# VH-VL binders against Cytochrome c oxidase assembly factor 8 (COA8), part 66

Target 1, 167 residues: Cytochrome c oxidase assembly factor 8 (COA8), of Homo sapiens (Human) (q96il0)
Amino acid sequence: APERGAERRDTAPSGVSRFCPPRKSCHDWIGPPDKYSNLRPVHFYIPENESPLEQKLRKLRQETQEWNQQFWANQNLTFSKEKEEFIHSRLKTKGLGLRTESGQKATLNAEEMADFYKEFLSKNFQKHMYYNRDWYKRNFAITFFMGKVALERIWNKLKQKQKKRSN

## First folded at step 3 (VH-VL)

Design f19 (framework fv_cixutumumab)
Fold by OpenDDE, second read of step 6:
Structure f19 (fold): chain C 167 residues (1-167), chain A 123 residues (1-123), chain B 108 residues (1-108)
Amino acid sequence: as target 1 above (167 residues)
Amino acid sequence: EVQLVQSGAEVKKPGSSVKVSCKASGGSFSGYAISWVRQAPGQGLEWMGGIIPFFGTANYAQKFQGRVTITADKSTSTAYMELSSLRSEDTAVYYCATRGYDHLSGPYYMDVWGKGTTVTVSS
Amino acid sequence: SSELTQDPAVSVALGQTVRITCQGDSLSNYYATWYQQKPGQAPILVIYGQNNRPSGIPDRFSGSSSGNTASLTITGAQAEDEADYYCNSYDSSGNPYVFGGGTKLTVL
């Protein structure tokens, strides 16, 4: 009995974009959209003399990016799945198959799909609210650390200028 | 098994209208489209239009748009085709057809046919 | 409306294979439905979709498609296969339907 090749359930690979920026890059790189989240990943530049505050900022940005990638990858998968199930169920209730007489994939009309979108949004409303809340919290923290890093850089520049004046 | 029984032959004058009935028995009437197809003597098949009784919406071939009205009565499982402004060229056998199976997604498979109704338009 | 074109007549010797073709732009995107009609009778569905036969249709009937062409093939033609054959196509919604002009098959 020929082993029916196990359909590799494309486990959503942890969307580490295989995009590697050039090694000599001195700035952040934006990758192509991730196939699952549709978000463009950012590869953050690591300075040679990264301060602890700069490192903390970078880590926070990376963590937030990963969080966003995971959220939207999962949301898109859920959406696609539920959409397909909705279409199939509705076609079935109509006594229709999954393929039209022409052999094309059967679809629902715009009105029926509007109902799906409404229901989907309603169902996921709370999830989106929590996402938005957390998104703001994370971005606030990032902004706060950006401010700290900026102050640190100013202070370091001032110290260097004082040392040069004393010599 | 779904069967379609059509009304009897009609003789009409030019400019008049004809209404042909098609009664379905032995299956679900509402879920599947009923199509109307005509065939003039010695000519090919020509789709006129169809209706899905469940939705109550009829679709028409462009050639017959404005002259043909297709309706369905779910309570009697009967579809109707009315053709107005009859011409000699409308002399044909008119068939109703529907689906007898539910495994396909298309609404207009024509696997069950009526015996046809002859409509003669003569002056 | 994409017109479907069929040969008006084809002949086949008894027991031989015949292919009836239907050509039209819509056939590049859609499967053809095939109907058989004998004189004085209503049409009968013989092939639908990719290559589906309704119950009661002999296995000698088969359907195929290539490019903008659909074909009905009768492998081992029988005398009872003498009839008119019509191809039909649908739009994405299944409406309107378009019939080919029909092909008269003569079994010799």
Scores: ipSAE 0.000, ipTM 0.535, lowest interface PAE 13.3, mean pLDDT 84
Fold by ESMFold2-Fast, scan of step 3:
Structure f19 (fold): chain C 167 residues (1-167), chain A 123 residues (1-123), chain B 108 residues (1-108)
Amino acid sequence: as target 1 above (167 residues)
Amino acid sequence: EVQLVQSGAEVKKPGSSVKVSCKASGGSFSGYAISWVRQAPGQGLEWMGGIIPFFGTANYAQKFQGRVTITADKSTSTAYMELSSLRSEDTAVYYCATRGYDHLSGPYYMDVWGKGTTVTVSS
Amino acid sequence: SSELTQDPAVSVALGQTVRITCQGDSLSNYYATWYQQKPGQAPILVIYGQNNRPSGIPDRFSGSSSGNTASLTITGAQAEDEADYYCNSYDSSGNPYVFGGGTKLTVL
């Protein structure tokens, strides 16, 4: 379609940026903010002897990151697109062009933009409510599995201590 | 790899209820997000609702609210969809579907599907 | 009612490129997911998160979106691609499983 809106070129579907952790890193690495989501991705360290439970926790954290990146990349795209459309519509109503006489992009004052922000937040209320619900559910699940991993590590340390005493 | 095995075909009378089962094998059942999707003969796909067994609460599409009940039994790794007050329009293939990854939610898509359960509502 | 609109049918010649489109207000905010369904079979996920392919899906399948429109493109259509294609995304209430009406692809 020739009237298609803004292109989503050169982005991962989930909105995650490319980055590499330092070679000496033995822990999680935090990368630069993604261009589209403006969130910093985490590259997870994988231990050589990762347990099934540790793998489950890591995958849950990775899935949560992808979900979060996708939501905010899409939200930011929607915000930018609708903001441009709102500005264009208001300028057209005033009989003004999209560019100033100096060639700069024309803009609206803060009071005029307040109407856009109120409308955007209002119509996205359900999305934000479901996002918050799912965000808290995911963080609860991650915390729960972190607790399980901690208990597993304590149990393994007790087993190791018992084996050393038995030798 | 997770697999979903659904119960067999059902023939029901109008006004009755049907309960379809979906047994998950492989992975962690509590970590799944299990959806129910139906398809009437020659028609499109229609989402009915879903459940995350870890939380125990189901979410339903508005059209089915009040007629559908989705439950999960973690001890048997089985999800259920019960549809009440059956009408001839409820004649359809009913699918359960989930994401095959071990997670409590995720990007909302369904990469693992059951084979479907045919429910026929006739007098 | 469905918030996602698809054309009911499209056709493509063997080896040619076809684009299947999906339109809806939610697509301005969310990526579309695409499913392929052949007669008598359960749907198969072909594209998620705009342009990710599950393992086993041929690289001739790709996804794109712009504005409130999402597209599934098949480059070099094969006879085996003849099927119904469904887009899927969020509804206005944020429920993540509204399906389009489906598009029947015929490969000539």
Scores: ipSAE 0.000, ipTM 0.478, lowest interface PAE 14.5, mean pLDDT 77

Design f2 (framework fv_cixutumumab)
Fold by ESMFold2-Fast, scan of step 3:
Structure f2 (fold): chain C 167 residues (1-167), chain A 123 residues (1-123), chain B 108 residues (1-108)
Amino acid sequence: as target 1 above (167 residues)
Amino acid sequence: EVQLVQSGAEVKKPGSSVKVSCKASGGTFSTYAISWVRQAPGQGLEWMGGIIPLLGTANYAQKFQGRVTITADKSTSTAYMELSSLRSEDTAVYYCARDTSFYGHTPYYMDVWGKGTTVTVSS
Amino acid sequence: SSELTQDPAVSVALGQTVRITCQGDSLRTYYATWYQQKPGQAPILVIYGKNNRPSGIPDRFSGSSSGNTASLTITGAQAEDEADYYCQSWDSSGNHYVFGGGTKLTVL
């Protein structure tokens, strides 16, 4: 599979930048889209000499990706399931079959579907609020650890340079 | 591989409180949720609440809101569940479990369970 | 109160198929997770996300969902499958986790 460092931003949490030792091939890889979440998984590069801080950042990014993928896979599945059940229930209540005379699936008009969308959004409002809260907290934590890793790498580089000059 | 080790059995008087611990070994304590589930003798499973240690957020079942407090200490990789104003009907086995989801996520599942802590409330 | 309903007991003959059901309005929107519990032991995850099996769970276990009902099916029941089975999902608000009352499976 080819390296796709540039595209990894599309699947990583917003604001997450690349952190990789300066090696010739130290890039994250992008996989195919998940069937339900429509998010592409990122396969994170693990350096041989990964620091404990770098490991913590990578693990947090991996777990945030898994959380995000599962949320959207479940949300999309829930929406589809509720939509089908709503249509089925409404057609049953009207005394209509699930199929038209031509054998095609019967559908509801736009006004009737608007009722479903309003109910779905209202029902899921608190769930989406919790998702947004946790999404921001996770991205804050990731940004914080990204800063720590960057500082660690700067200190290590300066320490190496100074030891070479003073020793 | 993550294991959850719970504190030992407790015998408490009505009106007191109990605090059960759940220590995670290995893995990613701070980044997964820990849920608490109880089971009274001969009864079914009942979810009490959970916490995400990294985010410092806890969520409680409505039945237990005001009586249960779930906390986590990241430095010791330990989650705690404290239940106050104990009654005889609080006699149960209390389980901690690693929850692979975080608030508002389904399907969810608990893949690693502690062995349980028996709490007996008697006068 | 529980929003998920399970029959308290079911029986199956050795080698036959049994279906354990879980019913609740929240199952119209959310899939059930299934746990197995043997006496004196903690629950074990059997099925999650409608029909996913964790490593170590035999392929005779499968999940399905239709309308307000979720089902756990065991094809070719074995003696070791005798246990209590619990379904788990969200409550009607989508904010709290709930368990069904449990079904005791007896393998005859």
Scores: ipSAE 0.006, ipTM 0.489, lowest interface PAE 12.0, mean pLDDT 77

Design f20 (from f14 with heavy chain D99N H100P G101S W102Y T103E S104W Y105G P106R Y107T; framework fv_cixutumumab)
Fold by ESMFold2-Fast, scan of step 3:
Structure f20 (fold): chain C 167 residues (1-167), chain A 122 residues (1-122), chain B 108 residues (1-108)
Amino acid sequence: as target 1 above (167 residues)
Amino acid sequence: EVQLVQSGAEVKKPGSSVKVSCKASGGSFSGYAISWVRQAPGQGLEWMGGIIPFFGTANYAQKFQGRVTITADKSTSTAYMELSSLRSEDTAVYYCARNPSYEWGRTYMDVWGKGTTVTVSS
Amino acid sequence: SSELTQDPAVSVALGQTVRITCQGDSLSNYYATWYQQKPGQAPILVIYGQNNRPSGIPDRFSGSSSGNTASLTITGAQAEDEADYYCNSYDSSGNPYVFGGGTKLTVL
């Protein structure tokens, strides 16, 4: 990968921060929280002699981060939009304006908002179910490949040690 | 750079089955899901299902549940789609395509095979 | 596949801007993805995650969304852009990969 620590996307479509660590970094970098997802992005360092297993692990971690950022950015935006629509609808049903007499935005109490939360959760049940399942699978895959990379490194060190001791 | 190479055109009789292959060339299925999408003559695209080769887990569109089986051979980086009980309306071009992600929560396919024409005629 | 609605055809003059739309209730909750298909060829990914372009896709292609509508915009259409364009997203139940009916773009 030729790119080092730069985000090429806007936060609105991708839900990831614009973030650029120093070009001479030899370590992973953690950026500021994304506006939409509220998650901190990580930029991964790519070593020169990366093995195929190490590349697979890094790509899984990068893709998991991007997926997670996009999911929560989209979810938070959807929640905010639907919450606003619900509040406006309920205020209209009550015969109330969108703003109070003091000019502040009108709100609903916690008990009234319970209807919105129940509807939102029910409507998004399938999406949250897929998210939870996929999060579990991704963490399993990452852990599995971390183990494989560790074993590869141990095996390579043992081979080098055996090679050095054979003479 | 990865390319998906599909098996050749098939002509099948109604009631038979067809098995189409999709081989990753210049790379592997590592870290990816593979989807199958078909297109009848003059019609739009229709997703049939997909598989995550690493886990061996397949997911199918409801319309094809019970007739389609999607499998993968990790050692040869080859995915397969078998469609049974063929009908004339199954005449279509069948595409394989990869998702750059291990899971079904992302819906984009970045690399596509060139398609396999399956004709069902009596 | 009827959960995402596209106009069947649209025309644009060479060098002009065209907007292809996709409408569906699920688009309020999920990103739209766009594919280009030329006669006799496999589809090509043009836009994903609302407005991301794969390597090799010209910057004249852009994506946007508002409410339950997603749009693909081609700014300064070229003759080579003549193709069918498909939107793709989740269905209303959260099942992946529902395609729109496709829009045939003619460049005049």
Scores: ipSAE 0.000, ipTM 0.477, lowest interface PAE 15.7, mean pLDDT 77

Design f21 (framework fv_cixutumumab)
Fold by ESMFold2-Fast, scan of step 3:
Structure f21 (fold): chain C 167 residues (1-167), chain A 121 residues (1-121), chain B 108 residues (1-108)
Amino acid sequence: as target 1 above (167 residues)
Amino acid sequence: EVQLVQSGAEVKKPGSSVKVSCKASGGSFSGYAISWVRQAPGQGLEWMGGIIPFFGTANYAQKFQGRVTITADKSTSTAYMELSSLRSEDTAVYYCARGDRYTFSHGMDVWGKGTTVTVSS
Amino acid sequence: SSELTQDPAVSVALGQTVRITCQGDSLSNYYATWYQQKPGQAPILVIYGQNNRPSGIPDRFSGSSSGNTASLTITGAQAEDEADYYCNSYDSSGNPYVFGGGTKLTVL
């Protein structure tokens, strides 16, 4: 597959299906859901005169997106893999094949799956708790820097207005 | 295979502070949960706190809140536990232990050999 | 003070089966993790997530749970199994911060 432009300018998250924004875009663009994380990646528009503060905000948002997508891709893959292994192990123990007579995937009943869900919840409760704590921390930081960028943009507009009047 | 290498034994006076280090050898632990567990002579295991360096999140047992600080240096793959206002009751072996990535739930499968801290006048 | 209760001592004859128990309200919702500790050594993880064994742990070690009780079973105890055994699980807030008081296993 052809590479898009420079990696550092508008980078798709590592481990996620790459997509390209429309050729002419002056705004952030949202892509299709990633196969593994099931989250939609965002390509960030980079202004020609991006300030250091705007760059910091954009990089924080990009890093947060990468962190978020990696977490959910890993979580979803782990769930799917462990679920399939659990089902296959139980079917083998019961002397059953992986497919029914009709060719459908063989499944376990709700009672049999209860042990898997209890184990998965137990194993991942702490992980999800720490994820939520970090997610709130990241959103607080993003909101804080969004506020700073907004104030900077207001100041720049006022400077532009002053310059036009003085000319 | 990763090993956890702890700093050497310490003898401290009451009221002082001690800082114990735990270095990952053979790999990085920034994405793993690192716990500190102590054991007083002849007593059981007592969890003091833990950190997940990736999140920068440290959690402490209520008994140690305000006296213990757990930190990590990702560049050196080293975790630290600092315990202040030492009392004779803090005499114990202090262990660091590594859990799974981003969680304590899979148990702590890699343990340091322990650091003996003796608090005496 | 402790949310997890263990008997302080248990004995088993060589080659026989022993069951070490851990009781606590959190065990109704979560599996226990089990650690083995020999004198002068760091603990070793022997069981996590009900009945998962880390690499190197013999298959004679197994875990089970029922209600608010978790059990570590050693089927065909060996002399080298003589040690202290600690259970560990979640507290009431969902943090895995509580150890049981430990059970000293003597192999006769």
Scores: ipSAE 0.000, ipTM 0.462, lowest interface PAE 14.8, mean pLDDT 77

Design f22 (framework fv_cixutumumab)
Fold by OpenDDE, second read of step 6:
Structure f22 (fold): chain C 167 residues (1-167), chain A 124 residues (1-124), chain B 108 residues (1-108)
Amino acid sequence: as target 1 above (167 residues)
Amino acid sequence: EVQLVQSGAEVKKPGSSVKVSCKASGGSFSGYAISWVRQAPGQGLEWMGGIIPFFGTANYAQKFQGRVTITADKSTSTAYMELSSLRSEDTAVYYCARTSQYGDWSPRYYMDVWGKGTTVTVSS
Amino acid sequence: SSELTQDPAVSVALGQTVRITCQGDSLSNYYATWYQQKPGQAPILVIYGQNNRPSGIPDRFSGSSSGNTASLTITGAQAEDEADYYCNSYDSSGNPYVFGGGTKLTVL
């Protein structure tokens, strides 16, 4: 019995990019595009004296990034799978094999593929709408906390200046 | 060994319809396509259409579009070709042929098993 | 529809080599399938793809292609090889199977 090569289900690993920025980095690092999501991960800098508010902002940014990575990794996998299935089904309907006589992967024409894209977008329209809504909510929250952190930093600077004048 | 057994000879009047059957025996019917090819007396081979019984999808040559219907019954391993609005020019031997399975990774496109043919005569 | 063209008739002396040709635009992209048909019989597959022979087909039959032309070669023709030969190929224009007009081979 020919061993059916276990199609390794490329389960999108929850792959935190193995990109480790240098330990002495004092700034955020942007990694290479993730192979599944095609999004560039950001490694956030953690200051030694991180305030609770700064920590909250960092965590929110991290969570939002992870959410985005997972969404697009899954979406890209789904797209690839459905695209392949569409091509295969259409080729079969046309009486064609999955490979050409020259051994090349059989392809569909641009018109046939346009139908696939239209159908895929239509099918996933609601999903994308929810994604966009949630994206805006998350980014609004991030922006709000960025403002709070900025105010905190200003206040701390003013307190330090007052102490220096009193001594 | 896979064999394709076709129905017997038919004599039809112009304007009528004919339905020819092709039963597969001795092997898998699923995964292969069944093509229908005709040959008029003293003429060459002409592909009419084909079906993939597994999917139930049929394709037709443009010349026969609207007049030919190809179907398959997986339970009986039988394919059918129905030709309507018969004309004298439709007088021919009609062959069914097994074609290599669709969706195979192998770049093979051939009809490897043929029926013996069914003679259809259209006469007034 | 990309038409396949064949010579209507060719002759070969017994034991000699003969080449039957098929020409068509589709043959630049696809291999020809070759069928032998004897009088009163169904066609028989003799060559498919890049020089593939089904079981039971003698090794004297071979297939080749060049440009938009496919060829069936019979090396050492036998009396039993007298038949009609048809080339077939895929038509990208919507007909998956197009036949040539056939070539009658006479063995002399």
Scores: ipSAE 0.000, ipTM 0.529, lowest interface PAE 14.6, mean pLDDT 85
Fold by ESMFold2-Fast, scan of step 3:
Structure f22 (fold): chain C 167 residues (1-167), chain A 124 residues (1-124), chain B 108 residues (1-108)
Amino acid sequence: as target 1 above (167 residues)
Amino acid sequence: EVQLVQSGAEVKKPGSSVKVSCKASGGSFSGYAISWVRQAPGQGLEWMGGIIPFFGTANYAQKFQGRVTITADKSTSTAYMELSSLRSEDTAVYYCARTSQYGDWSPRYYMDVWGKGTTVTVSS
Amino acid sequence: SSELTQDPAVSVALGQTVRITCQGDSLSNYYATWYQQKPGQAPILVIYGQNNRPSGIPDRFSGSSSGNTASLTITGAQAEDEADYYCNSYDSSGNPYVFGGGTKLTVL
């Protein structure tokens, strides 16, 4: 039956999980999408023997995640607000109300929405350029420190072998 | 309705290059990204790269880095994909697709309008 | 890893419900987008974001996501739904896209 089919769609009305348990106590934990940024946060595992360099890398990744979350939360809020204003403006021009007879939000077709997306991208050109620049800068830094951590781990293994040999 | 019109089928020799075009008809794509996706006969979809024409920035899949160049001419609403050092394994249908957003700019794009594809055959 | 894994084939009886799954590390950070492709045709967009349908896509198509897994559900499958289905998402660097290997749906 259609009613049973709807139940079996595996779409929850909530859309977002209420619980965010760690995957495992000794691994990075991945959460549900943030309400505002729509990005899933990563909660980084901190090992007991974390080196200062590993700590710097982890903090850089955490700061980059926070920056990214803040940027997209702000963009999504701005996008949502401007999209709603655009839709309301177009519906007013057509002499239509904000709601359909069924009580649903009145919407524009894909062609009309294309105009909004074009304007939004153009208006936010500078923000996009700064985001892109900072995104690459941050990822370059992360890659650089990942390399340093890898070298440190190799050095520590070699040092341990040398120490064992001297014993 | 905006349509993406791709250039015609090509037959190329190994070691040559091919340049496929994708033109917006009934509109422009200056406010959108354009992606290039290929499909070898009987195989799945493989993303090659994309460009945001308004910003002039292109990104490439690692497998194609150094062999693929994606460009766009905003004045003609035409995107191009050039693949060099062709091998028989590059025989595929090459699609361009308009890339729109659903609530933000990036990284949350989706490909809502697809070209019909350009068949590229690499043979002796 | 940026790879997206799909089962290569799935079957469903006419009128029944089928779920096509996509799994990958990137799905922990980004929603999957789903495309339908019929033989000899270009792909068409079916679901974007978590569960948004483009105009013209029937209500029987829905999307869901949990952890590193995304699912496309077809409730009350019809003969016309027989096609290959591909998931698509961003990788962890945010730059290259990745496609799943595709799932061939057969409607019996």
Scores: ipSAE 0.000, ipTM 0.458, lowest interface PAE 14.4, mean pLDDT 76

Design f23 (from f14 with heavy chain R98K H100S W102R T103Y S104L P106T Y107D; framework fv_cixutumumab)
Fold by ESMFold2-Fast, scan of step 3:
Structure f23 (fold): chain C 167 residues (1-167), chain A 122 residues (1-122), chain B 108 residues (1-108)
Amino acid sequence: as target 1 above (167 residues)
Amino acid sequence: EVQLVQSGAEVKKPGSSVKVSCKASGGSFSGYAISWVRQAPGQGLEWMGGIIPFFGTANYAQKFQGRVTITADKSTSTAYMELSSLRSEDTAVYYCAKDSGRYLYTDYMDVWGKGTTVTVSS
Amino acid sequence: SSELTQDPAVSVALGQTVRITCQGDSLSNYYATWYQQKPGQAPILVIYGQNNRPSGIPDRFSGSSSGNTASLTITGAQAEDEADYYCNSYDSSGNPYVFGGGTKLTVL
């Protein structure tokens, strides 16, 4: 059942879509949009001489990607399920079946759907605030470590030049 | 996938403090939050607070602010809950739980430790 | 007292449908999460995000909400469903993990 598969994915720690870049790549690779989150995953290249600081940055970026993918996959799943429930409930209240006279799935007009969107957004207001706060904190941390890695690389290049001059 | 293993039962005197541990295995310890929930005998569930190990940030329920301290040691993947100035009404089972809400919608706890019984008696 | 109100007890006959309710002003803005607890055991997550089931939770469990009321429905109750059920959500200030008082389900 689709619900069961989506539920398992929501619970699993590895919520990031797996994709295969063409052959061996020495750069980060951007994949196609994930089916559930609609976000493009990034496959991070691991340098042969990765420093502990570079590893920390890469893992932070990978963990942030996984967290972000899981959030939006779950958000989209919840939206879809609640939208169907709202439509079903509203049609029942109106005394209408789930199908039109032509046998197609019955839908609500834009004005009626506006009620659903309003309810969904208000219902999830606090959760979206926490998401935005955490997203901001994660991006700040990533930027901070990117700066540290940049400084480390500059220092290492200076050390290498010094060594060449002394040898 | 993720398992939480809590420290053993404790018997404490009024006025003392207790420190309960919660060791996580499986998954990334920094990828989720840990919450602490207690349950007095025959009573319901009560959230005490939680910590996000990645940021080192702890948040406490207002009722416990000033008496509870929640910490995490990333090197051992262990969270701790210390409750001070113990009273007889602190006698309860204390649970740690993986809090997926910080990173997933609707704030829920999907993996729970088996609980640690803390008895406060004179 | 909790900001979320549950009836202390409810009964259902084996194989029948039961609805456990949770009421609170915050539920008009936030979804309820549901936990099952059997004697001597830790709680188990049953429903989150209104109507999502974790892996391993039977299809007979479903969640819904309307206004300031959230409901957990068990369609075709089994003997093993006899337990305490707790709703959980935000308080009026948006703080997470306010629990209802719990509902003891007896399967007759």
Scores: ipSAE 0.000, ipTM 0.486, lowest interface PAE 13.6, mean pLDDT 79

